# Designs tried in a protein design chat: VHH binders against Twinfilin (twfA). Part 10

Target 1, 335 residues: Twinfilin (twfA), of Dictyostelium discoideum (Social amoeba) (q869t1)
Amino acid sequence: MSHSSGIPASQELISAFGSANTGDVRLIKVVIKNDELVVDQKLNVQSDFETDLELAHSVLQKDSPCYILYKKDDKSIELTGYNWIFMFFVPDNAKVREKMTYAATRGNLKRELGASHFVDEIYSSNMNDFSKKGYQQHKLHQESEAPLTMEEQQRNDEKEQGLFVGGGGSGMHVHGISFPVDSDASTAVSNFINKKFNYIELSVNVDDEKIIFSSSSNIDIEAISSKISSTEPSFHFFRYSHQHEGENLDSIIYIYSCPDGSNGTKSAPVRKRMLFSSSKANVEQLVTSHNVKIDLKLEINSPSEISEESIINELHPPKVEEKKAFSKPSRPGRK
Key: E = the ipSAE of ESMFold2; O = the ipSAE of OpenDDE; V2 = 0.75 times the mean of E and O plus 0.25 times the DockQ between their complexes.

## First folded at step 1 (VHH)

Design u5 (framework vhh_7uia_1)
Fold by ESMFold2-Fast, scan of step 1:
Structure u5 (fold): chain B 335 residues (1-335), chain A 122 residues (1-122)
Amino acid sequence: as target 1 above (335 residues)
Amino acid sequence: QLQLVETGGGLVKPGGSLRLSCVVSGFTFDDYGMAWVRQAPGKELEWVSSISWDSGSIYYEDSVKGRFTISTDNAKNTLYLQMSSLKPEDTAVYYCAKEGYEYDSWLPFDYWGQGTQVTVSS
C-alpha cells in the first residue's frame, strides 16, 4: 500500500533499549546514520540518576544533534521496566537539513521504542540543559504548572481565545509554558492591583525561566508607546483612567509586544520569542488571579501601533450606524 | 519581513481533494526546511508533514501517509500540500511553517503563516 517515509530504528537500537530497560545501562545516545536510527554510545549506571546526568552532558558534541534515552531510577507502574527521559539536543549551529531531519524523526523514535516509557522530555539547543543543574531547573519549571482537568484546561483556553487585538508577531506558537514568578514581579503586580502604580512592565529571564520585573511608574496614556521596547519582547499592564460618555472609567489594558524586525524593530531569537508567547497566559493570570478584569488585550509588533486614539477606538468603538439603504421593521437584536 | 501566506482551503466533501499553497517571501527554500501544521477545533497544534531544503527528505504524520503529498516549487517560492481522500477528521486550520534552529518544544518552527481553513463535511 503506501510506504512510510520515516527513518526507522535499527534492530540493534530496539534490542539495546529493551535490554537497557531492565538492565544496568543508564543512557543510550542515538544518532541518524544512513537513514537509520542507530546506537552511538551506551553508558552504564554509575550513581543515582540525577548525579549521572553529567554523563548525558559528556556525550554531547557541540555541533551535532542527537537523542539521549536516559533511564531514571524509578520503575513504571503500568509497563515492565524503568521510567525514561527522552532528550533531544539540537545546537543552533548545526546544519539546517540535519536539524530538520532530527526534529521530524523524534516522534517516530519514541513510537518504535514505546512512547509510554518516556515520562519526561528535554528538548534544547543548550548543552547545559543536559546536566544535573539543567534537570533541576526543568523540574522547577514543570512543578510550577498546576495540574488541570480537561475541563479546566478547556476553560482557560476559551478564556484566552479571541480576546487579543492586533496582528500576531513573527513567532513560534507552542502550548502554554508555566514560568515561576520572581518575587519582585509578584510585588509589582500587587502594587499595580492596589493602585500604587498605574503602569508595570514584566519580562522573562530566559536562563532562569522566570517571569521578572522590569519597571513600574505612573504615566499618562501619551507616554505608553515610549515605554515599549522596539528590540525585545515585553509585557505591559496599564490602568487607563479616563472619562467616556460622562462616566469615569478605570480600564485595565494588557499589552504583549513581540518585535518582528519591521517598522524599525529587531526580531528576538526564536527561543526567546517562543518563551514570551507561551507565557502570555501565565502573565495574564498574575492580574486576573486577584479578581481583576482585563478590559483590553493588545498584541503588537511595534511601539508605533500604540496610541491614545488606537486604545480609545478599541475600548469604545465608534458608533457609525448609518447605512446607505432601507431598514426592515424588525431589528436584528434579541426580543 | 519574513512572510508566509496560505491559500487553497475551503469546504469539501469526504473523499474529496484540495491543494493548499503557501507563498513565502524574505527567504528561500535553499536554506530552510518547511512544514505543514494543523489545528482542529478545540485541539492542540499537530504536525502534518515536513520537507527538507533540498526536497530529499520528506516526512508525514501517520494518519495522513498515502493521502497527503508535500512539495515545493522553488522558482515560485511556493510550498504545496496536496490532500486526497479527505476525512472529517482532517477538518482544521492549516498553517505552513519555516523550521527553526532552536528546539525547546514539540514544534521547532520559528515562522508561521496566518492559516487557511479546511472543512470536510457533507
Scores: ipSAE 0.000, ipTM 0.187, lowest interface PAE 13.4, mean pLDDT 76

Design u6 (framework vhh_7uia_1)
Fold by ESMFold2-Fast, scan of step 1:
Structure u6 (fold): chain B 335 residues (1-335), chain A 123 residues (1-123)
Amino acid sequence: as target 1 above (335 residues)
Amino acid sequence: QLQLVETGGGLVKPGGSLRLSCVVSGFTFSSYDMAWVRQAPGKELEWVSSISTSGDSTYYEDSVKGRFTISTDNAKNTLYLQMSSLKPEDTAVYYCARDSWEYSSSLYYFDYWGQGTQVTVSS
């Protein structure tokens, strides 16, 4: 019977935004306090809107979610006042419930202030995305067109954004949970990066809240499927040394396995699957923090999804000439 | 003894409606906040909605706002999710979850979950 009551914007916030929309305020930082959206900070215009983006970075707290209402220098065509950017920062190490509450409240805040005022939106867990450089990167992504087939573009986007191939696109979910890393796990990663081992397996001790070491070895690609549990979630890094088109390649493959019982096997409890899924970004960072690129990310539900053929097909998709559709001229051109 | 039991899932066409129920036993329902969490095939867990069991506060993921309604019947220790205007993207296993009692650790999470109920939205 109960309908959504939401978390309302305070009268102070509504008034502050109204005044800022025609005034000299550049930025309003909004937080949730006592089940209400409130003004945390206001900063005035200091320079042009791109230069002032460093002010947005400066008001972020590394462990706390917030919204930033960021005023542009151009005015709305349809509405009184300026165009705004809606910014939402949700750090990985924030409380799970707090991340959920801010995610749920995002739409309500935008609606209460007038969604039409917000001509652009930036959502990120990375503080660096709330900066002049971050904004320039955001603009490049907005202006890019897909020159490839839909499937090829999806694969490229997943690789570039650090998303897993096969496992899933973006859905709004509880963000990653940061666990401390056991010394043996850190040592295994270093040994992998230094090419002592071409394979390592990492796990999460859910009771101790630590990323832990499971195994390390030198294996052939034919052995990879046998290393992956059919019942327990796990993380795997494999360096695949091979030749392709006459070139010697050394491809780093990151596999996240989460058996879900869909193939008739018993799955791990939902809580355990959630903790492993939430940790995959932290596990990825253990390798990428060494300035090493991961060439392929795979999310699988069964060891049977992994084979030499499937890996080669993902690393080196068959070359297919895409048929680009031309817009025919309204007039066929010359006589 | 402590358990969460979900019912109400099934196959529906796009634009259809379903009502999920979760009956809880073995704990004081009014002492915990409750949530619905879903997992699409091969995808990550996604939080859907939460409710204070006092009925004072409800929260929704943006993609389901206006379409889903979370509610409780405290006398029956039952949590509901009324789903309307269902889309193919809503296809998932839906789990009833109890909010964690532990807030002093670096990890805040749900401590008890139901077995889940399958919702399939297809033509």
Scores: ipSAE 0.000, ipTM 0.237, lowest interface PAE 12.6, mean pLDDT 76

Design u7 (framework vhh_7uia_1)
Fold by ESMFold2-Fast, scan of step 1:
Structure u7 (fold): chain B 335 residues (1-335), chain A 124 residues (1-124)
Amino acid sequence: as target 1 above (335 residues)
Amino acid sequence: QLQLVETGGGLVKPGGSLRLSCVVSGFTFSDYAMAWVRQAPGKELEWVSSISGSGDYTYYEDSVKGRFTISTDNAKNTLYLQMSSLKPEDTAVYYCAKDLYEGWFGELDYFDYWGQGTQVTVSS
């Protein structure tokens, strides 16, 4: 017997979610009963959304999978109502068929309620991940594992479209998966780790669906933007040796570039962008599997977003400081 | 209406070989990526291997590379997992799964249909 995402949401669940989206309900616990997704519990808003995460922890049962639809305090920009977090608890000791049924039903539940309402996802077998502390660790993991996003309205549209495909923003994934890696790419990574080169570029062969080598060299930080294609997605690792506040630092920078077609430049085909985007974690793992820490992850849509100033500002965010007194080196020159 | 049926599980000794089969019905086999996913007793679901709808691209979890081979027979609508050099740690229930997309692999969120599973036990 096949297990499918064909388990429907009950009319009560759809109605309860609609009411919660504009009302006082903080969370809805959803379970599968009689081959239907049903409301198990509803709890009202008591405090801010991070503090109320203890309510999510309180409704979990250690041996039973469930979904928790968790309401945030911020409202959706385009949809009526609030932004939500989709939580899926799947304990290790639950029955295998039950785990499969819940896993297969996740996507269907989100689609039936409106996937765009869910701006974040938490999937875990550990009850402690469904708490304020767990959420804070989830946010730290997302920020450390995903490239930083530069501010772009057009890129926000592309990310929104991505949510219609995947919907997975969780830091709790199956680990150990990797795309096939070409031997030249593996050699380039080793050369980068061993400091033979301070810069390497990797790509994906779309036809072969494998990670391939593009280039390696020793460059100055000023040269990095010139290495990045304005038309093709690409991956870059750069070791930035510099001094900051009296300390000598060797910062490892990971850049994922995906051109968005702005300023008359056509973006790569959707399938190619999807393959590169889905490979980000696999490419990152090529370096981190050598016990090397990545200090900065950047996601860009144009080489112009990368400069010495932008990198320094991301590595060492500027502190608020008072203005210095203005001096006039030449009176006729300035005033 | 869509259905996946696994067979071929059993008890094997360490170093042995076993071939799992998954017969699919209700969809065009070559339109979707297919995967094998396993669950050892008391452990989480673990992705094992995937094959693209075209059959041209295969992906493996690092611990099974060189030991397992995923393949398809489009004429028989059948997905296979040939397992060799089996270890006690390979003991698990093995499931075949259908992906939503031809090229998406290793993300459990994208699997929309699963088989019932077949037990593989590796012990002396």
Scores: ipSAE 0.000, ipTM 0.194, lowest interface PAE 15.1, mean pLDDT 75

Design u8 (framework vhh_7uia_1)
Fold by ESMFold2-Fast, scan of step 1:
Structure u8 (fold): chain B 335 residues (1-335), chain A 123 residues (1-123)
Amino acid sequence: as target 1 above (335 residues)
Amino acid sequence: QLQLVETGGGLVKPGGSLRLSCVVSGFTFSSYWMAWVRQAPGKELEWVSSISSSGGSTYYEDSVKGRFTISTDNAKNTLYLQMSSLKPEDTAVYYCARDYDYVWGSYEPFDYWGQGTQVTVSS
């Protein structure tokens, strides 16, 4: 475990924290500005520690990550001054790069201020977790959970599509980062679910970092490879109606395509490929949130990997054991 | 404790080579994509390379393609970056980072980082 970045704390921040540790300041809001950790806002003690948590909520901006250094009412046993809570707010609609930079900077901030001052941590994308009610829920969950190993806790947090709690200490579970969805994309998903179209294509707007609509139609399985770009990453949902062993099946296929240039084809810029791979789970949830099961998930780097034969083979593996499988080399580079 | 520890940095002349290592503990290494990210003096963080959880797929920033090689040793829980034909422009602090768990749909990239190791390319 350790977060690291080259972004230093300003001398004003170091001085402000030192003064706050023995003074009347309840919280310090910290942001990254001009490659430096700076004091954005300071608020004084108004009431008891839990009641003042509403001050933490009040300084959050719904689309901007920040750190909040939050002073408790109890004093440190080891150090001069009070015990503190380290809060990291990372909203879903913040830019991916900004989320990355703040996540990487957490460890450096704690190190420069003295990690031992921070006896608890709250990491969340939800503003409500930075409130008295949110903190009370945090404490309740801490008390009710059976002791878990670090690996078990990590697996559990990640299964829930949340961010794993950094620092190894107990902290609020963070829900995963979700991209905003354009209304046309939501409409396309509804039309697919309601069987108006058996095929839809979704994309990501790189500048706005949101899921957008590309196309919808009714196609035969033979046409699917022609719908997939050979140069741009894309997401596809196809409802494949067919018969297998005497039964009529209506199989939903989710295809993530990310051409990476590995076989001599052109690839999209790295940032674009990263944004698409980061949104794969969010795009999947647009369909599964309607209580619809996805029967087959395919990850490809070329339209040539998709054929009627390859889809049937993946949906209904042959009874005869073979070395052959739809296991072509390549998965898209995540970063 | 979940931890990433980088080693192998140092001073090297232009055209030289270095191998960076990142020893990982506290999580199942083979479940995650792993990455190298660097920060040159006065510049923003720049993604360098990524490797899939199986080790079967590797990806590189255009400026390092053909010069750098990313690899893993699952038995040692270690991520490597073999750097060759180094240029002054490669001077940076290099960070090992854990990318998201693609299988489980975790979508926060680079949720854990190492301390960083300094690479200086200078005559």
Scores: ipSAE 0.000, ipTM 0.163, lowest interface PAE 14.6, mean pLDDT 75

Design u9 (framework vhh_7uia_1)
Fold by ESMFold2-Fast, scan of step 1:
Structure u9 (fold): chain B 335 residues (1-335), chain A 123 residues (1-123)
Amino acid sequence: as target 1 above (335 residues)
Amino acid sequence: QLQLVETGGGLVKPGGSLRLSCVVSGFTFEDYAMAWVRQAPGKELEWVSSISWSSGYIYYEDSVKGRFTISTDNAKNTLYLQMSSLKPEDTAVYYCAKGDTDYYYGMDEFDYWGQGTQVTVSS
């Protein structure tokens, strides 16, 4: 026997959304209280849809996740009422449990209110993304992406729904859930992005559930294996400057190391390994949020897996040797 | 004292099915959430599924959704993971885990673990 369950929307919330959909309410702030989705506050239309986005910013609390149901000025062609934007704010300093609960409940909230009402979605840990400027950046980003087929879009939606509705693993953290970050760790990331250091190591404080700074330096690729613990999980960013096929490249490498005992290494305690695993996507976002591309992502369980040769082979994989063309038999025409 | 004992692992062919069991003692399912977590050779730990019996909340990781089913038999104090349409990628040691509260919403909530049971999916 299995159950399909989730945190339900309150009757007040369902009624409030229905009334707002044809009325004068611009936004509804939704929070989880006593294992129920409830209305926290409502604000009325004051100006046009883009200008009123500052109202969304005004209802955010720096330390608390929430959903904002934000009404547009255009009406649905197929449904009664207006088109809406679904907003999910998940601040870095919220408790991990709270972040996971809101992420898992997102899909159920949309379903109970009618997913078709929501023509756009904004998910962020940054309060500034819930503003007119933030919305303009969101639209620019959407327009810059390659066109997806309906099947590709549906696959992405199904995968995203699975990660947020049915999952609590590392995949759920990929969509805007993050661990609190120590100021020294943020500084180290900035120093890495600004090329002050070509290498940084980050860790997680198990007691505080916080991403922390371990070390930063300038190293040669030969030294990277020696930086990685054989007994403790760790995160590493390395800028590998090298030449390939006559071109000079600066490749950014992200390494997650988790000694798990399966490859003859000693394993860290399971809770610690799970905590690092669940923060992996968060650590990645510390670099990618600066609009910096990671060229190679490696998951290893032993420092022995890292070498200059292995990195080059992953960055520049050898072309699969094409099967030799069948050599046609020459007509018998011996000399 | 608290004990978690996993059984039911083994060798199965791709597309096959397998049921894992976890017998618990020293606590009741009414008081604590339960989960299945796996670790594939050379890979990171992956949360698979969670159940909070008293609340009825059930969660699945994306890659197993629709293929795996988590359930409990409270009279037997046993947690199950029914696995179907198994893939080589499902090869891992599977662990039974107990949360420190009745509700589970994150990986950091687990305070006790079993010994694990090996599942191998190969031809």
Scores: ipSAE 0.000, ipTM 0.183, lowest interface PAE 14.4, mean pLDDT 74

## First folded at step 2 (VHH; from h6 with E1Q L2V V5Q T19R V20L S37Y L47F G50T T62S L78V M92V G120S; framework vhh_nb_b201)

Design h6a (at its last look DockQ between E and O 0.01; V2 from the best seeds 0.00; counts 0 for: pae E 21.4 > 2, unsure alone 62.3 < 65, grease 25.1 > 24.2, placed apart)
Fold by OpenDDE, look of step 2:
Structure h6a (fold): chain B 335 residues (1-335), chain A 120 residues (1-120)
Amino acid sequence: as target 1 above (335 residues)
Amino acid sequence: QVQLQESGGGLVQAGGSLRLSCAASGFTLDYYAMGWYRQAPGKEREFVATITSSGDTYYADSVKGRFTISRDNAKNTVYLQMNSLKPEDTAVYYCAAPYEDFTWYDSDYWGQGTQVTVSS
């Protein structure tokens, strides 16, 4: 199952895009609904390519991100159909969670539809950029800059907008966007740093768009697995005080847990997983900003993946006894 | 928010018994260490008992053999059974979570305490 990094496209959307290459459709507005990329609106060709850009402007909502697949008048040389412009609208007033989700899904959408269909991309928070005039300005800007690959341009745009999609591991996360930290969560971190508690659990309130406190306690290492949810993503910090080779050590362990349906877990919604994944670094910084070193970082999908033994092995890998290569017996005596 | 609520205190005659309860909220009782402190008027707060995640118990010498700490994970509650009470046991009793191996911390999560008065 191709771990699609992002929100998947609905079959309807895929079909609609395919049909649009042979039909009279000028643009397809795409939104995320129920953890799927769906067709929100389709508009037909009314005039020439540039004039019809006003249609793109007309379908935008002031406070809601969206994608617009915009069909050009010229046909693709390499592919069947027309050339398309990929438009990504992210208004400033949109919820952070929406911005993150849409940003993280952008690449996936292009991939699923065929990235080569798109010969240009417009990424903006300004509605006016999605107009005839806006497009002209966009083109002027492109001409003035050294020819960047589409990918490079995308990265630059993301950087400028404070949104960066990083591919790390099995999931897509967005860089540059962070949730505020709730006071209780901050307090929990402080308590952890000050050794009031050796364990804290943090979470993300998706509705309020905040890092929040879940729980804190003083636990033994054996209890860590039981603290990890099988149904919800979560962040854990644990201070492991132990002896190793005669030395007393305090090891800080950071665990990100995200159920994916494996090993008896219930998979969290894709959107939630994306948000949590995107928050990993920010959450880590809550602790490291206090000049505390994290000795072990773990990413798991199930409580079953973590145990005292597994943690100890990661912290203190067994010295692979270099099997002394049996010195080949010296060939008997050349005398 | 982490909260601890003590209950079960009261007036008892010397030689009597009381059972204190500490209901925890905002964190799970499972596999965590909890304990009891007490503070008599004009005295510093002192350690009474603790129970670890593994169920190991530790007691102050003054209460050893008389008090028993236990926990019910299902109820998210810690208990202190106090037998053979003495006037010297008169104090406000507080529930708290210890740090590493019976180390107590000054926590903002202290309960309000419960008054235990032992009359001679």
Scores: ipSAE 0.000, ipTM 0.195, lowest interface PAE 17.5, mean pLDDT 82
Fold by ESMFold2, look of step 2:
Structure h6a (fold): chain B 335 residues (1-335), chain A 120 residues (1-120)
Amino acid sequence: as target 1 above (335 residues)
Amino acid sequence: QVQLQESGGGLVQAGGSLRLSCAASGFTLDYYAMGWYRQAPGKEREFVATITSSGDTYYADSVKGRFTISRDNAKNTVYLQMNSLKPEDTAVYYCAAPYEDFTWYDSDYWGQGTQVTVSS
């Protein structure tokens, strides 16, 4: 029952993990080759679980992401074999595209091997976090208290993240991948969260592959379309204060704009369009990582697709429940 | 090296169906949003449909409800299922260009296109 999307696990990897679960293997290093998850290295038990963490460190390559399936010394209560740690190394100097490929594949890998085998997860950009000391720090941080919101409960039910110890990158590092974010962009997100501005625009620096700040301001909903470039891809967050059915609401709207040459726009170079498109989730996470709910997500190809009417209709559909995923309003001439 | 190959066009009577394919080779399209565009004779190229890397789909109003874009990452292919075709759907259909290593130029890149002709 392989997935039709994502990069599948090789039969070799599935077999190796099954054998290792009852055998003498300490770890399996997994990489993506030829659009397939494959075994890169297998190392046997040398000592106890914590001492052998140096084996995990020894198989890391400073500029290449990888996964490590790491066997603990305790047996599973639910399964016949041992408990495992899922390790995901994403070095800061890997290309953004490669980081995102491995991030998108992580969930498929765990599902194909059986997620119940993995009782812990370590994600880091720092090689030293895959050591005995790094593991000990990871366990200490697992004791952090955090009251769960509704969205956090949904995330816990659906996503496959563990706690990890890491100091990687300049990103908004709460959980998940450390993604390069310029300090001005981080400041702009904070100012938006703290309501200093009701609008921010973010971009990606193509040369550095970093999320960067473009602009911030306080605007009315009618001004949004004029802020959107007809020639460059861009990301926008807007806080729309309004009333609906007698309630005062602050709706957070996330807009990804990618001009495609239609309606008087000009397509940006393919590389730029692909980099921006691939960054959508990471840009969204800059805001949602602060426990802020995004009420409407829009993907558009032209500023003309945005109007007060189109936003209101998406937030408060006249007949149907609100759409919370990326959606494109109808193109001009929607008859 | 990335290459895009459109196929599946042809002549069809109004109300009929066609399925277009865009096969990519040389790299996975796992992280790329992919799209279909069309150009009618003597007209400018227009957006038809897009599918994001996460699988979300978007359509031009003129094709919404009749066309379905999909992707099969295992086959590295994007599809456009076109139902209830109308004469105004007559055009050359193009899929989106690949990432930086294939088209490091500023210019957009499209495949060769596949002709769709809908007769009344």
Scores: ipSAE 0.000, ipTM 0.109, lowest interface PAE 21.4, mean pLDDT 74
ESMFold2 (binder alone), look of step 2: mean pLDDT 79; pTM 0.806

## First folded at step 4 (VHH)

Design s10 (from u11 with R98K Y102T S104T T108E; framework vhh_7uia_1)
Fold by ESMFold2-Fast, scan of step 4:
Structure s10 (fold): chain B 335 residues (1-335), chain A 123 residues (1-123)
Amino acid sequence: as target 1 above (335 residues)
Amino acid sequence: QLQLVETGGGLVKPGGSLRLSCVVSGFTFSRYAMAWVRQAPGKELEWVSSISSSGGYTYYEDSVKGRFTISTDNAKNTLYLQMSSLKPEDTAVYYCAKHKYTSTGWYEPFDYWGQGTQVTVSS
């Protein structure tokens, strides 16, 4: 029933917020430490609330998520004390687990402190949004939008959270978790787009959370299965040049492989599989951002799922599929 | 209003089994990937298992693989976790979680969690 991770606010944090709500504290920086929401920093009022927003900017760490409870100069009409702004900074390059934990904990923090104290919210991956200029732009955009229904607000909140983990916008698709791309990987994508190679393999460096280059070559379709690891997750782009119904076609195939151990080999650790799965959209965008269309996307758990026949059947489905073919069990992990 | 309600927790002896259920309301269950996450007393949140929206792909934390099975019943808007060969180390509050929606259908971090259900494995 709750939308909370269950990570509680420390008694020190609850007490500090209560005291700040009627006192001289401008800002409380909150972090998750030892599975508890704790006070990291407190800064006192120095000037008006807009000018003091530079204090919010000053407490941010480039690679670390945090919450900032920011006190305004106006007092609540309905509640004792001041009106507050709830700030959530979640940098794109933070660890996946940290981003997930902070996102899941956001609602519980507001609830434990009293959601009604927070009259405005700022969520961003960009440090510059936690500044006087950033706040003014936030207010301008907020006041330019039509009033939203409860359902529209829910959808908008989901989009906002998606933007902080992996980019998206109105009328555009929402991406998965965005990772930095190694220069060798970018070069490989360019070489694939420019037809220097008809095949490339990309991977993720789990420790650095970075998309990296594995291999590039020119192959025939018969060789594709042999390029895919039976033990490690991987990403593959292949340009399949072939003839169908008298036409010469160049079909671009995107393959995500995530071995599950069902063929008797070990599967990769869960964290590694989650990082690769979360990167699928980011890796896809490396090609589609060059205005190149992907003709076929495949997700497999074994190299044995890929053959010339299976690819042709996906690109050019057989004519007599009207019968729905319930006689064969669906392949696990097949589209 | 989006709600996730967990049930099925309880006290069980080592080697025993339990089935956890999560009833989902407020969104179309079959459109989203779902997960189970747990928190042992004094420990951090630990991801346990995820299932794709189609049910075609399941993922497990190594410590539970072969012992736990995640599944869905779309007609009942219910997510299950079948737990077998339970160990004292499995003692935790178990949370049902929703993966974020994306237009690409790919798995993303969680955006909603249930209230949790307590599982205690005692020798």
Scores: ipSAE 0.000, ipTM 0.153, lowest interface PAE 18.0, mean pLDDT 76

